# VH-VL binders against q8ixk2r445to577: the designs that were tried, part 230

Target 1, 133 residues: q8ixk2r445to577
Amino acid sequence: FFGMLQNKGLTDYCFDYNPPDENQIVGHQVILYLCHGMGQNQFFEYTSQKEIRYNTHQPEGCIAVEAGMDTLIMHLCEETAPENQKFILQEDGSLFHEQSKKCVQAARKESSDSFVPLLRDCTNSDHQKWFFK
Short names: E, the ipSAE of ESMFold2; O, the ipSAE of OpenDDE; V2, 0.75 times the mean of E and O plus 0.25 times the DockQ between their complexes.

## First folded at step 12 (VH-VL)

Design ke8 (framework fv_axatilimab; at its last look DockQ between E and O 0.82; V2 from the best seeds 0.00; counts 0 for: pae E 3.8 > 2)
Fold by ESMFold2, look of step 12:
Structure ke8 (fold): chain C 133 residues (1-133), chain A 120 residues (1-120), chain B 107 residues (1-107)
Amino acid sequence: as target 1 above (133 residues)
Amino acid sequence: EVTLKESGPALVKPTQTLTLTCTFSGFSLSTFGMGVGWIRQPPGKALEWLAHIYWDDEKYYNPSLKNRLTISKDTSKNQVVLTMTNMDPVDTATYYCAHKLYPGRAFDIWGQGTMVTVSS
Amino acid sequence: DIQMTQSPSSLSASVGDRVTITCLASQGIRYYLAWYQQKPGKAPKLLIYGASKLQSGVPSRFSGSGSGTDYTLTISSLQPEDFATYYCQQHNTYPWTFGGGTKVEIK
């Protein structure tokens, strides 16, 4: 799958990554932003290795969750996807993080008028449902 | 159909506390994402944001007025209440409440506004 | 606080003219920008959100553009019902702030 990764419950919101330095794409948090398709900040690929890949630039980035954390951050992709970079996009739209056994949910970024994707206990909420468009 | 309506006194004396109620229908502030804000507009002047309350009960105030403002919600009555202490003639304005669908969106539905005059 | 500077403060134009109103933020606001129309004695009406997204029920002659600190509302062909004051508003950073308004008068 390739395109904008959109939340079902927040139908206007897509995964967005806008690193401050194009040559240093690692270590920043993935956010949710109004879907617009501009500047290639909102284009991701779901790969056969179960990665969510930010591949509009080189080197390519893969979304990861570090142990004990709930935030989605950018790492460099590896030849074999590390366990913390594996997500299962299920038929019902749930985005399951294998290592943590949690689902990606649209959540309010504290103290802001914005959303971020965070890991939460899996539910049937539409805020945990995602699709490519 | 989302609607909001402001109610409260039309005339307040200096130093008194103003209490405004926003009564709404067509949504619930327990619904994920929803928010209600208060905005005022002095006669012939620009809009000024006062306060906002989200569905998760997070509250935000204009810092220039935060020591004077309190916002709260009563989900069972579909109401948001704003209180503003120590009123002054410069606070004379039309006060609006407005709906926000969720964070990142704008104020998409406004009440008709209520004019509050502060004078001795 | 982020100051929103609108220009011009007023303008006169004829029906059919292209009208451009600008809004300059004192700091970047990442497209957290809305445009409102307000007619005398009425509440504001949302026209544009997310800097460029047209609110439902708003005529397509209205459009928004811009990025960073510089944002623009355009009315491609002014109509008699477009006499109003227009406000921009940022909601990137608390406190949320409005521009001073642009009054559009029909010649």
Scores: ipSAE 0.254, ipTM 0.743, lowest interface PAE 3.8, mean pLDDT 89
Fold by OpenDDE, look of step 12:
Structure ke8 (fold): chain C 133 residues (1-133), chain A 120 residues (1-120), chain B 107 residues (1-107)
Amino acid sequence: as target 1 above (133 residues)
Amino acid sequence: EVTLKESGPALVKPTQTLTLTCTFSGFSLSTFGMGVGWIRQPPGKALEWLAHIYWDDEKYYNPSLKNRLTISKDTSKNQVVLTMTNMDPVDTATYYCAHKLYPGRAFDIWGQGTMVTVSS
Amino acid sequence: DIQMTQSPSSLSASVGDRVTITCLASQGIRYYLAWYQQKPGKAPKLLIYGASKLQSGVPSRFSGSGSGTDYTLTISSLQPEDFATYYCQQHNTYPWTFGGGTKVEIK
């Protein structure tokens, strides 16, 4: 699967990554923003290694969850996907993070007029449902 | 279907506190993502954002107004209230409340605005 | 605070003209940019949100573009009802700020 990763409950919002420096694509938080498909900021790929890849150019970025965190942070992809970068996109649209055993949920970003994907206990909420478009 | 209407005094004396109420329909501030903001516009001048309140009761204020603002909501009444202390003639403006569907969205529906004049 | 500089402050145009209004932010606002139209004695009306998304019910002659700090509102063919004042607004960073406005007048 590839394209814009859109939330079901938060209509018209997609995964979005816009690093301050295009030459340094890692270390920043993935957010949610209105789906627009401009540039590469909203282009993601779900791979056979269970990665969510951001960049199609080298070096490639993969979404990771750092220890003790509930935010999605961009890391470099590795030849063998590390455990903190593995997600399962379920048939029902839930996006499950294997290591934390939590689901990705659309949530409001603190001190910002935006949303972010955060790890939360898995529910049947549409805010935890995602699909590629 | 979404409508907002501002109400409050048309005339306020200097140093007094202005209290404006925004009564809305067509949406609820109990709904995830909803927000209501206040914006003012002095006659012949540009728009100025004042404050915003979200469904989860998180609030934001324009720091240029020196902590003179307080925003609150009564979800059961579909109302948002803005208070502004120590009014000055420079605060004379049309005050608007406006609906904002989600964080990241804009103010898509506005009240008609209420003119507030600060004068002795 | 993020300063929003609109240009021009005013312009004269004729029906059918292509009109472009620019909004320059003092720092990057990452598409958190909206355009409003305001007519005398009326509340602002949302035209564009997310820098380029057309608000429902707004004629297609209106369009928004831009990125980073530089954004533009374009009216492809000015209509009589389009003579008004236009404002941009950023909501990337608190406090949210508006541009100074651009008055589109009849030539």
Scores: ipSAE 0.165, ipTM 0.768, lowest interface PAE 2.7, mean pLDDT 92
ESMFold2 (binder alone), look of step 12: mean pLDDT 93; pTM 0.951

Design ke9 (framework fv_axatilimab; at its last look DockQ between E and O 0.68; V2 from the best seeds 0.00; counts 0 for: pae E 8.6 > 2)
Fold by OpenDDE, look of step 12:
Structure ke9 (fold): chain C 133 residues (1-133), chain A 120 residues (1-120), chain B 107 residues (1-107)
Amino acid sequence: as target 1 above (133 residues)
Amino acid sequence: EVTLKESGPALVKPTQTLTLTCTFSGFSLSTFGMGVGWIRQPPGKALEWLAHIYWDDEKYYNPSLKNRLTISKDTSKNQVVLTMTNMDPVDTATYYCAHKLYPGRAFDIWGQGTMVTVSS
Amino acid sequence: DIQMTQSPSSLSASVGDRVTITCLASQGIRYYLAWYQQKPGKAPKLLIYGASKLQSGVPSRFSGSGSGTDYTLTISSLQPEDFATYYCQQYNSYPWTFGGGTKVEIK
């Protein structure tokens, strides 16, 4: 699966990553942004290694969850996907993070007019449903 | 169907406080992502955003009027209230409340607006 | 504050004409741009959100485009009911601000 990763509940919002420096793509938080399909900021791929890759140019970035965090952060992809980069995109649209046993949920960013994907207890909420478009 | 309706005095004296109520239906401000904003428009002039309140009670104000504005909600009544202190004739305008589903959706449904005249 | 400059302030056109309205932001607004149509004595009606997303129920002759600071509303073939005032609005950052409006009049 590849393309824009869109939330079902938070309609018209997609995974978005826009690093300050295109030559340094790691270390920043993945956000939710209005789906616009412009550029590479909203282009992601779900791989057979259960990675969510940010496809731009080499080196490739993979979404990771750092210890003790509930945010999605961009790391470099590795030859063998580390445990903190493994997600399961299930049939029902839920995006499950294996290591934390949490689901990715669209949430409002604190003190802002923006949204972010956060790890939360798994529910049947549409805000935890995702699909590639 | 989403509907909104503004209510309040049509005439306010200078220095008095204006209180407007927005009564809505078809949605709830307990729902994730929901918001209601106030926008005004002086006769023959452009639109001006005043304030916004979200489902989580987060509030934003136009800095030019921030000290004069207070926005609040009563979710159980499906109402949003805007108060504006120290009214002046320059504040004469049609006042609208409007629904905003998500930040990216802008104001998709508007009330009919209520004309407020500030005069002695 | 982000200033929104619309051009032209007014224009005259005929039915069937292609009409283009421009909105220039004083700084980048990242596609958080809406277009509204307003007729005399009525509330604004949302036409476009997210710079290019057509609001449900709005005729396909309306379209929005642009990026960064420059955005345009296009009416591919002007209809009689399209004579009105149009406003752009940014909601990228507070305070949300509107353009000065563009009145589309009958030639």
Scores: ipSAE 0.020, ipTM 0.715, lowest interface PAE 4.6, mean pLDDT 92
Fold by ESMFold2, look of step 12:
Structure ke9 (fold): chain C 133 residues (1-133), chain A 120 residues (1-120), chain B 107 residues (1-107)
Amino acid sequence: as target 1 above (133 residues)
Amino acid sequence: EVTLKESGPALVKPTQTLTLTCTFSGFSLSTFGMGVGWIRQPPGKALEWLAHIYWDDEKYYNPSLKNRLTISKDTSKNQVVLTMTNMDPVDTATYYCAHKLYPGRAFDIWGQGTMVTVSS
Amino acid sequence: DIQMTQSPSSLSASVGDRVTITCLASQGIRYYLAWYQQKPGKAPKLLIYGASKLQSGVPSRFSGSGSGTDYTLTISSLQPEDFATYYCQQYNSYPWTFGGGTKVEIK
């Protein structure tokens, strides 16, 4: 799959990545922004290795969650996908993080007018459902 | 179907406290991501955002006015209330409340506005 | 605070003209930009949100574009009902701020 990764419950919001330096794509948090499709920030690929790649940019980034954390951050992709970079996009739209056994949910950042994807206990909420467009 | 209407005094004396009520219909502040904001416009001048409140009771204020503003809601009455203390003639403006669908969307439906004059 | 600088402050145009209004943010606002139309004595009306998304019920002659700090509203063929004042607004960062307005007048 390649395109904008959109939340079903939070309509018109997409995964977005805007590193402060285009040559330093590692270590920053993935966010949710209003879907616009302009520029390179909202295009991701879901790979056969179960990675979510930020691949409109070289070197390619892969979304990861560090052990014990709930935030989605960018790492460099590796030849063999590490466990913390494996997400299962289920047929029902849920995005399951294998290592943590949690699902990606659209969540509002505290005290802000912005949203981020975070790991949460899996539910049937539409805020945990995702699709490419 | 979404409507908002501002109510409150048309005339306020300097130093008094202004209380404005936004009564709305066609949506609920219990809906995820929903919010109501207040914006003012002095005669002949640009718009100025004042405050905003969301469904989860998160509140945001323009920092230049933060110590003067209080925003609250009563979801069961479909009302949002703005209180502004220590009014001054420079605060003379039309005050609007407006609906914002999801935090990342803009102010899509506005009330008609209410003119507040601060004068002796 | 993010300052929004609109230009021009006013312009004169004829029905059928293409009109372009620009809005410059003092720092990047990541497409969180809205355009409003306001007629005298009336509340603003939302035209564009998310820099380029057309609000429901707004004619397709209105369009928005831009990125980073530079954003543009275009009216492709001006109609009699389009003579008004137009405002941009960023909602990327608090406080949300508006531009100074652009008055579009009849030639």
Scores: ipSAE 0.007, ipTM 0.659, lowest interface PAE 8.6, mean pLDDT 88
ESMFold2 (binder alone), look of step 12: mean pLDDT 93; pTM 0.950

Design qb1 (framework fv_cosibelimab; at its last look DockQ between E and O 0.45; V2 from the best seeds 0.00; counts 0 for: pae O 6.5 > 2)
Fold by OpenDDE, look of step 12:
Structure qb1 (fold): chain C 133 residues (1-133), chain A 120 residues (1-120), chain B 112 residues (1-112)
Amino acid sequence: as target 1 above (133 residues)
Amino acid sequence: EVQLVQSGAEVKKPGSSVKVSCKASGGTFSRWAISWVRQAPGQGLEWMGVIIPIFGTANYAQKFQGRVTITADESTSTAYMELSSLRSEDTAVYYCAKSRYYGRSSFDYWGQGTLVTVSS
Amino acid sequence: NFMLTQPHSVSESPGKTVTISCTRSSGSIAYNYVQWYQQRPGSAPTTVIYEDNQRPSGVPDRFSGSIDSSSNSASLTISGLKTEDEADYYCQSYDSSKKHWVFGGGTKLTVL
């Protein structure tokens, strides 16, 4: 699966990555932004290694969850996906993080009008449903 | 460091066409969105259009539809803006600008500008 | 589509605080980020505020951006005004539906 990773509940919002330096892509938080269909910063791929890869120049970035965190942070992809980079995109649209045993939920950023994907206890909320478009 | 270097000033007759170039360096041209923005003397900034080289996708402001053509050559990391059927009102400084990201509004780098003068 | 409306000009004395507004005519101001550019005579614009009210490196913290959803407006605030702040300022946003960038009309800031 590849393309824009769009949230069902937060209509018209997609995964979006915006590193301050295009040549230094790791270490920043993945956010949600209006789906615009122009690619790149909203182009992701769900791989057979259960990675969510950010489609950019090599080396590619993979979404990871750091210890103790509930945010999605970009790391470099590895030949063997580390545990903190493994997600299960389930048939019902839920995006499950294997290591934390939590689901990715569209949420409002604290004290902001922006939105971010955060790890939360898994529910049946549409805000935890995702699909590639 | 990223740089956008534009072609030199142009003087054109009404009805003619002008093609301005914008050569990029210091980054991954194919990963950018290059917009063209013009500014008439004493006036504000006006977005004309954008191209995403990797996709070959260009989009234009309605005002310039059918009269402007934006292209990109990935092999030379150069974007072009061609404006046809020039009129005096097209006299302006034309800028190329690199968007921070596709669909992101910020232009983090600008060309130095190209003055295009249209006069009889 | 929408328009961004700015005051034509503002003026203030050095050391004071000035605010430049940018009102979106339709759609929520918060849906797409609002950027602010500073332009000095004879120069290309430079970014002073981008995306989620962030400042580029080199831009002093005297510059700040905010959004007021109630008025559907963004604001650029410059505190501790300096003579060097005299310039034209433009707000900018993005129309996702049309994939268009939209500029405000610009505001001339005069430091008295």
Scores: ipSAE 0.016, ipTM 0.650, lowest interface PAE 6.5, mean pLDDT 91
Fold by ESMFold2, look of step 12:
Structure qb1 (fold): chain C 133 residues (1-133), chain A 120 residues (1-120), chain B 112 residues (1-112)
Amino acid sequence: as target 1 above (133 residues)
Amino acid sequence: EVQLVQSGAEVKKPGSSVKVSCKASGGTFSRWAISWVRQAPGQGLEWMGVIIPIFGTANYAQKFQGRVTITADESTSTAYMELSSLRSEDTAVYYCAKSRYYGRSSFDYWGQGTLVTVSS
Amino acid sequence: NFMLTQPHSVSESPGKTVTISCTRSSGSIAYNYVQWYQQRPGSAPTTVIYEDNQRPSGVPDRFSGSIDSSSNSASLTISGLKTEDEADYYCQSYDSSKKHWVFGGGTKLTVL
C-alpha cells in the first residue's frame, strides 16, 4: 500500500511529516494534518517488511517508536527492518506496533487543536482505524 | 544550495499567451512543491498555483482557473507556468517559489522573477 | 476562504521597535502557520519568519513573530530597527479548505 494514510475516526486527517529541515529528517515526530491530496509530505508506503516508509527523502525514512515511548518518530530505514519499525496493518484497519503490542491512535496534542498518532492500548475505536487512499 | 532561475522578460500583446520557465538546481526537484506568485507594479503578492512534479498534482487559484497551466519536466528540472488570454492587468513580475512542504511551510526559495508586460 | 489584512504602511526611527499586524478575516489564525516575508525594491521576497515564530538561518534575532488568538491576528515585531530593514513585509498562511496559499496585502516599513 502507498499514498495517504488516513484515520477513519478523525475524518480527513492524514499522516504528515514536516521536519524543520527537509534535509535532516531523523528524530522528529510524525503528526496528523488535514489531507491535501498532493503527495509529498503526506505520501507513505507500507512495505512487505511491515514498515511505514517516508519515500519523499533519500535515504528513506521509516516510522519508529523508541523503547518506553508512545510517539511515532522518523528513523532511517535499514536493509532489515528493526523491531521498533514494524507495524501490522490489520484487516479491521487497526495499526498494531509489534514490539510494544499497542495500537496507533489519533490523539489530540496537549493544549492545542493539533493531532498526532500515538501508541495506546488496542481498542475497537475508529480513532485506531487507518487506511491508505 | 537550492536555486531557481527563471526565463527572461517578455513583452506580449493582449489575447496572446506567455510561458515562463523556472529551472531548479541543488536538490530533488521532482519532490518539491513549486508555486507561481505574481506581483503587479506597485501591488502585493498573489498566489497563482502549484505543482509537485513527481506526483503529477497541480492546484490553481480560482481567479486563474481556466487561464493558467502549470507543468514540470523532471528530466530538465524545470517548471513552467503558461498564462493565456493575456490582458493589460496581467502585466506583472512572475515568481516561482519552492516551499519545503505542501500546506504549512513557507516559500523558502524564490526565483529572480520574470517581468511580463502586456501592451498593445 | 479568508483574507489577511495588514496596515498599508508603518514608520519608526532607527533603534526603535515596530510591530506589523496580520488579521485573518474568518477561521482561526492559530489553525495554520503564519509566515512573514521581506521584500526590498527590485528583489524577490525572502522569509524572515516561518511557522509563526521561527527564524531562518541568517535572520537577526531582532525579528520575531507571534500569534494573538483574541484578535485573530499574527504580528511581526522588529526591534532595534536599522535602515536595512526598510522594505515591504507580507504575511502568508494556508487555506486548508481551498488547499491554497494566501498572502496579506503587504506593509511598507519606512525607517526614518
Scores: ipSAE 0.333, ipTM 0.772, lowest interface PAE 3.6, mean pLDDT 89
ESMFold2 (binder alone), look of step 12: mean pLDDT 91; pTM 0.927

Design qb10 (framework fv_cosibelimab; at its last look DockQ between E and O 0.72; V2 from the best seeds 0.00; counts 0 for: pae E 6.5 > 2)
Fold by OpenDDE, look of step 12:
Structure qb10 (fold): chain C 133 residues (1-133), chain A 120 residues (1-120), chain B 112 residues (1-112)
Amino acid sequence: as target 1 above (133 residues)
Amino acid sequence: EVQLVQSGAEVKKPGSSVKVSCKASGGTFSRWAISWVRQAPGQGLEWMGVIIPIFGTANYAQKFQGRVTITADESTSTAYMELSSLRSEDTAVYYCAKSRYYGRSSFDYWGQGTLVTVSS
Amino acid sequence: NFMLTQPHSVSESPGKTVTISCTRSSGSIAYNYVQWYQQRPGSAPTTVIYEDNQRPSGVPDRFSGSIDSSSNSASLTISGLKTEDEADYYCQSYDYSNKHWVFGGGTKLTVL
């Protein structure tokens, strides 16, 4: 699966990554932003290694969850996907993070009008449903 | 440092075509979006279209659809803008401009501009 | 789709503060960032404000951007006006609906 990773509950919002430096793509938080359908910062791929890859030239970035965190951070992809980069996009649209055993939920960023994907206990909320478009 | 260097000034007859080049250096061309923006004499900036080299995807302003073609060669880090069926109203300075992403990123680097003069 | 409307011209004396408005015709001004460009005669535009009202390196803090949702407008404010600030200024945003970059009409700033 590839393309825009769009949230069902938070209509018209997609995974979005915009690092300050296009030559230094790791270490920043993945956010949610209005879907624009033009690729680049909103183009992701779900791989056979259960990675969510940010589509760029090498080195490619993969979404990771750091220890103790509930945010999605861009790391470099590795030949063998590390445990903290493994996600399961389930049939019901839920995006499950294997290591934390939590689901990715569209959430409002505190004290902001911005939105971010956060790890939360898995529910049946549409805000935890995702699909590629 | 990122630089965008455009081809030289052009003088064209009405009905002809012009192709302007924009060579990038000092960065990762494939990670950029390259837009073309023109400015008629004494007028404002007008966005014409954009290409994302990594995807090979181009998008155009409605005003220029069917008349403009934007391409990119990743091997040479060069973007091109071809405008056909030229009219006197197409006389303008044409700029290429680099942005990181679609949507919210600014044009953080600009070419020096290419004057295209269309006259009989 | 939307348009960005700017005043055609503004003028002010050195040392004073000037504000250039950029009004979005439809949709929320906050749907996307508003950038500001400075263009001196015979030169390409340069960015003075980008994204979340940030200043590029080299742009003095006399330049600042703001958003007013009530008027659906963005503003570029230049304090401590200097002669070198005389230029054309353009606001810019992105139209998700049409997938177009949109420029304002530009504002000519004259330093008296």
Scores: ipSAE 0.017, ipTM 0.672, lowest interface PAE 6.0, mean pLDDT 91
Fold by ESMFold2, look of step 12:
Structure qb10 (fold): chain C 133 residues (1-133), chain A 120 residues (1-120), chain B 112 residues (1-112)
Amino acid sequence: as target 1 above (133 residues)
Amino acid sequence: EVQLVQSGAEVKKPGSSVKVSCKASGGTFSRWAISWVRQAPGQGLEWMGVIIPIFGTANYAQKFQGRVTITADESTSTAYMELSSLRSEDTAVYYCAKSRYYGRSSFDYWGQGTLVTVSS
Amino acid sequence: NFMLTQPHSVSESPGKTVTISCTRSSGSIAYNYVQWYQQRPGSAPTTVIYEDNQRPSGVPDRFSGSIDSSSNSASLTISGLKTEDEADYYCQSYDYSNKHWVFGGGTKLTVL
């Protein structure tokens, strides 16, 4: 699947990538921002390797979670997806991170009014439900 | 450095069409949002539409829907705006402008503008 | 959809401070970043403020931007006015409902 990865519970918010340098995309956090519907920095692809790929840049970025962390960070994609870059988008809309065994949840950033996707224990919350549009 | 260079001035008759080009250099043209903005003599800026070349998507202001076509050629890093069924009120300077991220970023680079004059 | 309303003109003396307002007609001004452009006669616009209050490199620090959520407006403030600041100024924001950009009507700044 491909397009804007939207949250069911946090209505009209999409995965959004805002690196400080458009030519250096590695190592920065993925955020949630109001969906604009035109792709670009909100355009992601879910691949057959279970990657969430940011393909608006060459070389392409893939969303990863570093060991012991709960934040989604941009890494370079590899020919074979590393385990920390694998997410299962389940039929109920939950987005499961295999290595950590946690689900992606829309959350308010601590001490902020900004929103981010974070790993949390899996629940039935609509804030853990995602879909491409 | 990023540059946007537009085609030269045009004089057109009512009822005809015009196609203005915008050649980009100095960056990743295919991933930018390239907007077209016009300015009639003595008037303000009016956004017409946008294309994001790698996705091939174009979006138009409702006022121009059906008369404007915005396209991009990635091989030449060139965006085009074609306005059909020209009227005298379409006399304006037409600018192309780029933003890094559509919906968030400023128009950080502008073309020099192309004067289109529509007269009988 | 919404409109951005600016005063048609403002004037002030060299060395003084001027503020140009930009009022959003519906929805919160704070939901979307506001940009400000300067357009000198015969030239394309250039950015003087982006993301509400940030200055591009090369823009003097006497230019500043602010947001007032209570009046639902953005402001461009130019202190220490110089004659070269005489130009048209436009605010801009994004309309998420229609997925397109909106410009304010523009303000002609005259430095007397």
Scores: ipSAE 0.046, ipTM 0.666, lowest interface PAE 6.5, mean pLDDT 87
ESMFold2 (binder alone), look of step 12: mean pLDDT 91; pTM 0.926

